# Ledger of designs, part 61: VHH binders against p46559

Target 1, 369 residues: p46559
Amino acid sequence: MTAIEKFFTEKSPDSEQVLLKVIELGIDFLGGEWKNVDKSQVNVSRVHGGQSNHMFHVTSSTSATPYLLRIHRQPPSQVFTDTVNLAIFSERGLGPKLYGFFEGGRMEEFLPSKTFDVNDVLVPENSRKIGAIFPLYHSINVPVSKSRRCVHLMREWLNGYESLGGGDYEILPTTVNYSDHPKSVSIKDLNHEIDNFEKWSTEIFEHTLVFSHNDLASTNILELNSTKELVLIDWEFGTYNWRGFDLAMHLSETAIDYRVPFPPGIKMNGDLIDNPPNIQIFCEAYVEADKKLKNRSPSDPTAEVKALIQECQFFWPLTNLFWALSAMKHSLLKFENGVDLDVQARDRLAVYFHLKPRSQKIYEELSKK
Below, E stands for the ipSAE of ESMFold2; O stands for the ipSAE of OpenDDE; V2 stands for 0.75 times the mean of E and O plus 0.25 times the DockQ between their complexes.

## First folded at step 23 (VHH; framework vhh_7nfr_2)

Design d26 (at its last look DockQ between E and O 0.45; V2 from the best seeds 0.00; counts 0 for: pae O 9.9 > 2)
Fold by OpenDDE, look of step 23:
Structure d26 (fold): chain B 369 residues (1-369), chain A 125 residues (1-125)
Amino acid sequence: as target 1 above (369 residues)
Amino acid sequence: QVQLQESGGGLVQPGGSLRLSCAASGFTFSSYAMSWVRQAPGEGREWVSSISGEGGSTYYADSVKGRFTIARDNVKNTLYLLMDSLKSDDTAVYYCARETTIEYGRGTIEYFDYWGQGTQVTVSS
């Protein structure tokens, strides 16, 4: 725990120390009207529901610019990546402005907006909008490693799981009804799964590498109140990856509800997993937007859309393996985020093994071409 | 202009009762959830109770649950806090506050955008 994290977690948001600290931060990074703000005019409110960070909304009764204060809980490597991404997007107007960053935290623009939920992302028109926005982000050239960080993270999490004493993992689905999975998987088995997908992906989709969000759940999509424009947030996993992985990540997340107010705090919809209703619309929108962005001549998008759908389908199970491994490790750390991580891990593994044969088939078909 | 003004505070013995009032003006009272928040000497502000705009839902901190009752009169634009079985630990300045909630990112911002001046409640033998 960083000093600043300790400071903001141990003290009340309305404590004098916190009020003075946020004024100091306001002055240091925003200046101007913050120099005239008295502690009696400041309001600090905690943002609830954060999983990876401590967040506070800082406002005043003056004309001083309000801001979102984020105190990091992530490892330094993730903080670095997230900060760089946010800085780039800030300059390009693709997200909240970054006002400043410091050791252990950052200050961001507060965007009056609606956060999407699991129902919002299933609305066809919203799915179209989301599909259309992806090419813009995928077109960004970010000066970070172009390695497949998702593969590295999976391996890291699995190693972490083992280091924490994890062994064979029993797959017992709770919210999904799949039975075509092994009863348990070993660390060796999981490594083998990672190896296979890495191999397959590298062989048939290496040309599709783009800067990716890799975590576009509904909660990471904001609809601005003023313009109704969609903004993607929380780029802590933002790295280069296969395009299909990033798109499949979003689509797969549309089948998952993390805001279940009762245990286990997560629900997966098997119908949405097997037959995602908006995949066609989503991919159509993507292809159309991508063509426009790249000034390509209008052409029949049918073949391209079909290919993109197939690409998404190929990566769909890998997105579940990705988060399953994360959940496995973090469950051993007793990480609390409102979701039963064991349930999540087991269900995602069940989904993975259920969908894996389709991916393998796609690989076999495309590898022959 | 939004205005909130508390009243009804005072000195009371342990086990006693008080009724606090908050007069609201300058906004559509029934459209906003309202809260009572207290601050003891040397302590931070502590949320005590909330009531929905129409009064259909009430919430209480564990420390006051079963002893305090929040109510509102939307015709009179007044918020109430009935405090029974008062304890020494209930000694604080009590504020009424207007609630606002905004979704942001993976979370929800819950904060009070307007406060009254507060009324002192002292529980002492």
Scores: ipSAE 0.009, ipTM 0.246, lowest interface PAE 9.9, mean pLDDT 90
Fold by ESMFold2, look of step 23:
Structure d26 (fold): chain B 369 residues (1-369), chain A 125 residues (1-125)
Amino acid sequence: as target 1 above (369 residues)
Amino acid sequence: QVQLQESGGGLVQPGGSLRLSCAASGFTFSSYAMSWVRQAPGEGREWVSSISGEGGSTYYADSVKGRFTIARDNVKNTLYLLMDSLKSDDTAVYYCARETTIEYGRGTIEYFDYWGQGTQVTVSS
């Protein structure tokens, strides 16, 4: 652990040392508004449930700007990309302000807001709003590598799973009731699945490359109290990627409830996995907003929406494979996040194989045109 | 309009006892967890004790465990702190605070959204 991580994990948030440290950070990064703040005026509240960071909400009884403090425990590569992505969106007014970053941590704006839950993303108007904001982020030219995609992280997780002693993975038992999947999969099988999807995606959808969130579960969506506008947070998986993966990730997550009691801490709705009710509204909003941002002339919007729905359907199983591989590795690390990771991996693999034939059919149809 | 009014503070000798009260109005009192938080001169605020809305669960800081008792009367909308075996370290302004929880991303912040004006407790040798 870094020195700063030890400091914030070994000491109570209300200890004198922590109070003086957060005043020091306030002075260093927010300036003179914190200069005259006394430790008796400061409150530090731990934000519970953060698995990737130790988080603290720092406030005072003065007019000094409150902030969120993040103390990292993720690998350096993930920390760097998340911070760069936040900085880019902060400068464009599209997310929390980045107040500063330092070795082992960062400070950012606290947004008075409501965090979406699984029910909020199923409300048709909310789904429309989410569809409409994706093009705002997708239109940004982010000066980072365009060659590193979701499949590269998937390979890293699978390699990590193998390095930790993982082997053939048994898909049963599952909580979803599908039978059109293998009983088990080998590491070789999973590498083959990644390779196939990469090949298909590159051949058919390389023109759809955009800067993508890659993890838009409901909990990464804030509705601002003041304006009711939506803000996307936690861009730690942000990369260039095929837009259909980004959209399908959000849509596939609407079928999954992570707030059910542990165990297993996860509930999948089969009706929503195959046929989400809001995909039409979502894709219509995306197409309309994308046209406005690109100042495009009117075209056949029905055909464009139909094509975008097809893109989402193509990438849908890949989003499940993505999280299955993460869950397989992190289960061996005994990572705890309130979800039974083997239940998640098994269910996600079952869904992947159930949906894959549709993706293959779409690939075959489009590769001929 | 949410209001919290503390009373019952005063001067007491070490080993003595005191009972603080907090009258609550402007909200459904039984729906909220409530807390006592204290602040000695020149120090940060220190959480002392909390009680669930129905009164079924009570929680105490290690510094007061076994000496202080939190209670509530949901008919009278009043929060209490019964303080026994008082020590000089207990000298502080004691605040009644309403607990609330916000979800922020995947995280949860527990914080106090309304505070009383405080009541002084002084433990003098």
Scores: ipSAE 0.354, ipTM 0.713, lowest interface PAE 3.3, mean pLDDT 88
ESMFold2 (binder alone), look of step 23: mean pLDDT 84; pTM 0.833

Design d27 (at its last fold request DockQ between E and O 0.90; V2 from the best seeds 0.00; counts 0 for: pae E 2.4 > 2)
Fold by ESMFold2, fold request of step 24:
Structure d27 (fold): chain B 369 residues (1-369), chain A 125 residues (1-125)
Amino acid sequence: as target 1 above (369 residues)
Amino acid sequence: QVQLQESGGGLVQPGGSLRLSCAASGFTFSSYAMSWVRQAPGEGREWVSSISGEGGSTYYADSVKGRFTIARDNVKNTLYLLMDSLKSDDTAVYYCAREYTIEYGRATIDTFDYWGQGTQVTVSS
């Protein structure tokens, strides 16, 4: 444990030492209005729900800029992507400002906002706004690896699961009502599934490679109180990927309700699993925003939207396999996030196998052209 | 409008007792967890104790555990702090505060959205 992590975990947020430290950090990275702040004017609130960071909301009764403080619990390599992506999008006005980073932590903008839930993302006007954001960051040339994709992280999770003593995984019981999946899968079976999807995706969709968020569930979307503009957070999975995965992740997550009490803390909405009601509006907004951004005139906009919907449908099962593998590993780590990770893994594996035949059909149809 | 008003402070000798009250109005009192927070001159605010909306769960800072008791009367819309075995370092202004949770992405921030004016407690021998 680093000295700064020890400091923030061993001392109460309202202790004199913590109050003086956060004033020091404010002066060092924000300067200006923090220089005249006294400890009697400072509030430090613990932020709950993170497992990789100790988080604090730092405010004062002055006009000094409030900030979020992240103190890393894990080595820098495990939080590297989120910090780098935040810096890139902060510079471009597409995410929270990054105020500073230091050995063991970082400081970022707190955005007075409403966090979206699954109902918010299905409102047609919100679906249009969200769809229009994707081309903005898909068009950015981010100076990171273009060869490390979602499948590489999936393999890292599966390898981690095996290293933690994991073996064959039982898919039953599930909360979804499907039976067209195996009862159990081996690590070899899962590697075969990853390899097949990588092969299919590379052969058919390599031209769609863009910088992707890869985790745009409703809870990663903030609506600013002041402007009603949307801000995307939690860029830790940001990397180059096939755009259809990024879009399908957002759409497939509309079928997932995390508001259910723990246990299990998760429920799949069977009516939405493969046909979210917002897919048409969302894809239309993407195509229109991409057209405007690139100053292009598509020859057949209806055909382009239909093709984009097909891209989403192709990647749908892969988004479920992605989170299933994460859940399998993190269940063995006893990771706590308010969700029964084995319920999540089992349901997502069932959905993956149920939807995979559609993706295979799409691959076969497109590989002939 | 939401209003919180503390009373019951005063001068007490070490080892003595006090009972603080906080009258609440302008909101459904039983729907909110409530806290006592204290502040000595020139110091930051220090959380003292919290109680759930229904009154069944109580929490205490280590510095007061076993000496202070938080309670609420949801019929009278009143929060209480019963302070026993008072020490000189308990000297502070005591505030009644309404608990509030900010959702921020997948995270939550527990904070206070309304505060009383405070009541002075002075422990002096």
Scores: ipSAE 0.482, ipTM 0.784, lowest interface PAE 2.4, mean pLDDT 89
Fold by OpenDDE, fold request of step 24:
Structure d27 (fold): chain B 369 residues (1-369), chain A 125 residues (1-125)
Amino acid sequence: as target 1 above (369 residues)
Amino acid sequence: QVQLQESGGGLVQPGGSLRLSCAASGFTFSSYAMSWVRQAPGEGREWVSSISGEGGSTYYADSVKGRFTIARDNVKNTLYLLMDSLKSDDTAVYYCAREYTIEYGRATIDTFDYWGQGTQVTVSS
């Protein structure tokens, strides 16, 4: 534990020490009105739900700019990557501003906003907006490794699962009704699945490598109160990946509700999975925005949209495998996040095996071209 | 219109007891968690205690734990703070506040959306 982590976790947010410290930070990184703020005017609230960091909301009764204080719990390497990403985004106006960073933490802009829920992302106009935003982020050049971290993470999670004593995993879907899956999968089987998709993706979609969010669930989308613009947040999984994986990740997440108020705390909608209602409008918006961004000549987008839809469909199962493996590992660690991780893992595996044949067909078709 | 009004403050000797009340109106009282927050002169606001909407859960700051008791009467729309074994350091303006949770991505921020005017508590020999 770093000194600053210890400082903010052992002391009450309303303690004099914490109040003075956040004022100091405000002065050092924001200046302005923070120079005139008294501790009696400052409020520090702990932010809950952040799994990877300690977060605090810092406000004052003055005109001083409020901010989010993040105290890192992550390894230094991850912190570095996250900070670089945020810095670039900040300079480009693509997300919350990064006010400052220091050893063990950072200061971020707080954005008064509405957080999207599972219903918001199903609104066609919102889907269009989201689709149109993606090219902006995908066009960013981030000086980080171009390695496919998602594949690495899948393997890491699977290895972790095994190390924790995990064995053959029984697939018993709970919220979906698919039956075209094996009864169980071994670690070897799962490794084989990862290998196959890595191979297929590398062969037919390597040219689509872009900086990706890789976790764009509804809860990572903010609608700003002031402008109604959408802002993508929580870039902890931000890295280079196949474009279609990132897009499919978002689309696949639109079929999942993580805020179910009763056990198992998660629900997957098979109808939305089989027939995503907004995939057309989403991809149309993406193609249009991308052309505009790249100053491409106007042309009939029909073929390109069709191709992009196919690309999303190809990666759709892989997004489920990705989170299934995560859920398998973390279930053994008894993580409590309101969701039954075993149910999530089983359901996602069922979805994976249900959709996998379509991906294979796409691969076969595109590999001949 | 949401209204909160504190009462029961006053001057008390060290070791003494006080009971604060907060009358709430303009909203469904039982649907909201409520808190007491105090502020001493020149000091920041300090959270004192919280109680869930139905009164099933109570929380206390370490500084008041074992001495203060938070309670509520949802029929009377009233929040209470029983203060025993008062100390000089307990001297402050005590505020009743309605708890509000801000959703921010996957995170939540616990805050307050409405405050009373406060009641002065002075502990002095």
Scores: ipSAE 0.463, ipTM 0.778, lowest interface PAE 0.8, mean pLDDT 93
ESMFold2, look of step 23: ipSAE 0.030; ipTM 0.477
ESMFold2 (binder alone), look of step 23: mean pLDDT 82; pTM 0.839
OpenDDE, look of step 23: ipSAE 0.455; ipTM 0.783
ESMFold2, fold request of step 24: ipSAE 0.426, 0.402; ipTM 0.737, 0.753
ESMFold2 (binder alone), fold request of step 24: mean pLDDT 81, 82, 82; pTM 0.831, 0.840, 0.838
OpenDDE, fold request of step 24: ipSAE 0.447, 0.448; ipTM 0.771, 0.771

Design d28 (at its last fold request DockQ between E and O 0.77; V2 from the best seeds 0.00; counts 0 for: pae E 2.6 > 2)
Fold by ESMFold2, look of step 23:
Structure d28 (fold): chain B 369 residues (1-369), chain A 125 residues (1-125)
Amino acid sequence: as target 1 above (369 residues)
Amino acid sequence: QVQLQESGGGLVQPGGSLRLSCAASGFTFSSYAMSWVRQAPGEGREWVSSISGSGGSTYYADSVKGRFTIARDNVKNTLYLLMDSLKSDDTAVYYCAREYTVEYGRSTIETFDYWGQGTQVTVSS
C-alpha cells in the first residue's frame, strides 16, 4: 500500500489530518479559492462502489470548487489508460474536468446530475439524446493503440479463466428460455468464437474504427442538473473498436435489469434481448448527429439508418460474449459486485448463441459486396 | 419541510451526564439512518454516532465508545444521545443530521442532507 493510500484509508475522513490534506490539495491544484478555507468549513464524504479507487467527495461551506478525490488501489499501470482518457475528454469539455493528478491519485470535477437507469434510456427523447452524443465522443482522437480491441480483453479474460483452473463451461441452467445453444462450451470453442468475430469484424467493419466506451450501460450516463446535457463516464474499458460494438453494447444493456435482489442481482428481459424498442430512434439520432458533426449533406438517411441498425445487430451477440467471459473469470476470483456472475455468464452465453446466426447472415450478405 | 431540532445541551462537570434529543418532522423518520455530529470551536465536524432507520444497528466513533449511547423513538420521531462520563474534550456543539445517499454513476455518496441548529454541550475543566 502506498503512503497516500494508507493516509486516506487509516484516517477518518473527518480527522484534522485529512481535512488539512484536502485543503492543501485544493490549494495546490485549484488555487486561491481554497487558500482561505479552514478545516471547520470542509466536508469529506466517502464514495462507495469504486473497485479501483478509494473515492471522496470534498466540499466546503465557501465558494471553493468541490471535487472528487480518487486514491488508487491499483498499480499505476492499470489506471494509466483511464487517466489519459479522462484528461482527453476533460480538455474537450466532454467529461468531468481533471483538476490534477499526483502519485497515487487524482482530483476531478463532481457533476451534479441524475444517473440514468434502464427505464430512462428507453424514453424516446432520451434515446434520441444518447444516439446524438455518441458521434461527438467517437470523433475524438485518443493517442492509444488502435490494434487493441474488445476481442483482446476478451482473450485476456478467457486466458485468466483457464489459468485459474477453469475448463468446459455448462450453459444451463439459465434464466432465459432458449434451446438453440450448446449444453457446454470448451475454452477452445470460445477461442474459435472470438477468432471468428474478429475475422468477420475486421473484414467488414474496419472502416468504422473509433475510440469506443465499450460499457455504456445506463448507469454510465449522467444527465447534468444545470443544462440537461448528457455526459458519459467511466471509460475503464475504452479502446479503439468497431463503432457497432459500442452502439450494440448500449442497446443490449436495455434488456438487463440490475435492480433485482441479489441473488442473482441480474435479470434478462427476454422480450428486449434481440428487439429493443429504441433501436430505430437511437440510430436515427446517431446518423443525423454524425452528418452534422462532419458537415455532410444528407443523402439517403433511411438507408443509412437501416445500415447502422444492421451494424448494431451484427455486433449484438459479441457484446454478450464479452461480458460472459468477464463473468466466467471473475466468478473464479470470487469477485463480489452484487451480481451472481455464473447466472450472468450462463445467460449471456445462451443469448450469444441464440443471436449469432443473425450476425453470420449479416457477415455473409455484406462480404458479397 | 424537513426540520431537525436539538435540545438537552448545557453545562456539566467532568464525569457528568447529559441526554440530547432531536425532534424530527417533515419526513418519514423511520426510513432514514440518523447521526450525531459535533464541532468544537475552530475544529472540523467530527462524527460521533449513527443509528439505522429501524434502530437495529448502532455505530460509534472510537472517542465515545462505551460512554455514549444513541437511540431513536420512531413513534415520537425523536433521536437521542445519552452521554455519560463526560470530559472536557467532549465540549462542542452537537448536531442531529439525517443520512442521505446520492447516486453517482455506479457509485453512491453517503452524506448528510439536513442538519439541526445544534445544541451546546460544555464540560467545565
Scores: ipSAE 0.508, ipTM 0.772, lowest interface PAE 1.9, mean pLDDT 89
Fold by OpenDDE, fold request of step 24:
Structure d28 (fold): chain B 369 residues (1-369), chain A 125 residues (1-125)
Amino acid sequence: as target 1 above (369 residues)
Amino acid sequence: QVQLQESGGGLVQPGGSLRLSCAASGFTFSSYAMSWVRQAPGEGREWVSSISGSGGSTYYADSVKGRFTIARDNVKNTLYLLMDSLKSDDTAVYYCAREYTVEYGRSTIETFDYWGQGTQVTVSS
């Protein structure tokens, strides 16, 4: 534990030491009204939830700019990458502002907002808005490795699963009713699946490599109270990836409810998976926004939209395999996050195998062109 | 309109007891967790105690644990703080506050959306 982590975790948020420290940080990185703030005017609240960092909401009764204080628990390498990403996004106005960073922590903009839920992302207009936002960050050049993190992570998680003693994994869907899956999969089988998709994706979609969010669930979307604009947060998985993977990730997440108040704490909707209601409007919005962003001449977007939908469909099962492998590994670590990770893993694998044939067909079709 | 009004504060000797009350109006009282927060002169606001909407759960700061008791009467829309074994360090303005939880991404922020005017508690010999 770092000194700063110890400082903020062992002391009460309303302790004099913490109050003075957050004032110091406010002065050093934000300045302005923070220079006139007294400890009696400061309120520090712990932010609950999240797996990776200690977070505090710092406010005052003055006009001083409130901020989120993040104390890192992640490895330095991850912190570095995340900070760089946030810095770039901050400058581009694509997310919360980064006010400052220091050893062991950072200060971020707090955005008064509503966090989207599973219903919000199914609203067609919201889907359109979200689709229109993607081209903005897909167009950014981020000075990070251009390697496809999704493939690396999948292999890493699978290896981790094995290292933890995991073996053949039985697929018993709980919240979905698919039956066109194997009874069980071996580690070898799963590696083969990863290899195939890597091959297919590389051959067909390598030209679509973009900086991606890779985790755009509903809870990572904020609707600002002031402007009603949508802001994407939690770029922990922000890396380069195939465009279709990032888009499919969001779309696939729209079919999943993680806020089920009873066990298993997760529910996947097979109907939404099989027939996503907003994929058309989402892709239309993407194409339109992308054209505008790139100053492309107006043209009939029909073919491009169709192609993008196909691309999303191709990557849809891979997003499920991605999180299935994560869930498999973390389940063995007894991670408790309110969701039964085994249920999630099994259901996602069922979805994967259900949708995989479509992806294969798409590959075959596109390979002939 | 949401209103919170504290009462019961005063001057008490060390070791003495006080009972604070907070009258709530303008909202469904039982639907909200309530808290007592105090502020000593020159100090920041300090959370003292919380109670769930139903009254089934209570929470205390370490500094007051075993000495203070939070309670509520949902029929009377009143929040209480029973303060026993008072110390000089308990001297502060005590505020009644309605709790509000804000979702922020995958996180939640516990905050207060309404406050009373406060009642002065002075513990002095």
Scores: ipSAE 0.342, ipTM 0.723, lowest interface PAE 1.0, mean pLDDT 92
ESMFold2 (binder alone), look of step 23: mean pLDDT 83; pTM 0.832
OpenDDE, look of step 23: ipSAE 0.040; ipTM 0.338
ESMFold2, fold request of step 24: ipSAE 0.296, 0.415, 0.390; ipTM 0.686, 0.733, 0.718
ESMFold2 (binder alone), fold request of step 24: mean pLDDT 84, 85, 84; pTM 0.841, 0.843, 0.844
OpenDDE, fold request of step 24: ipSAE 0.308, 0.321; ipTM 0.706, 0.712

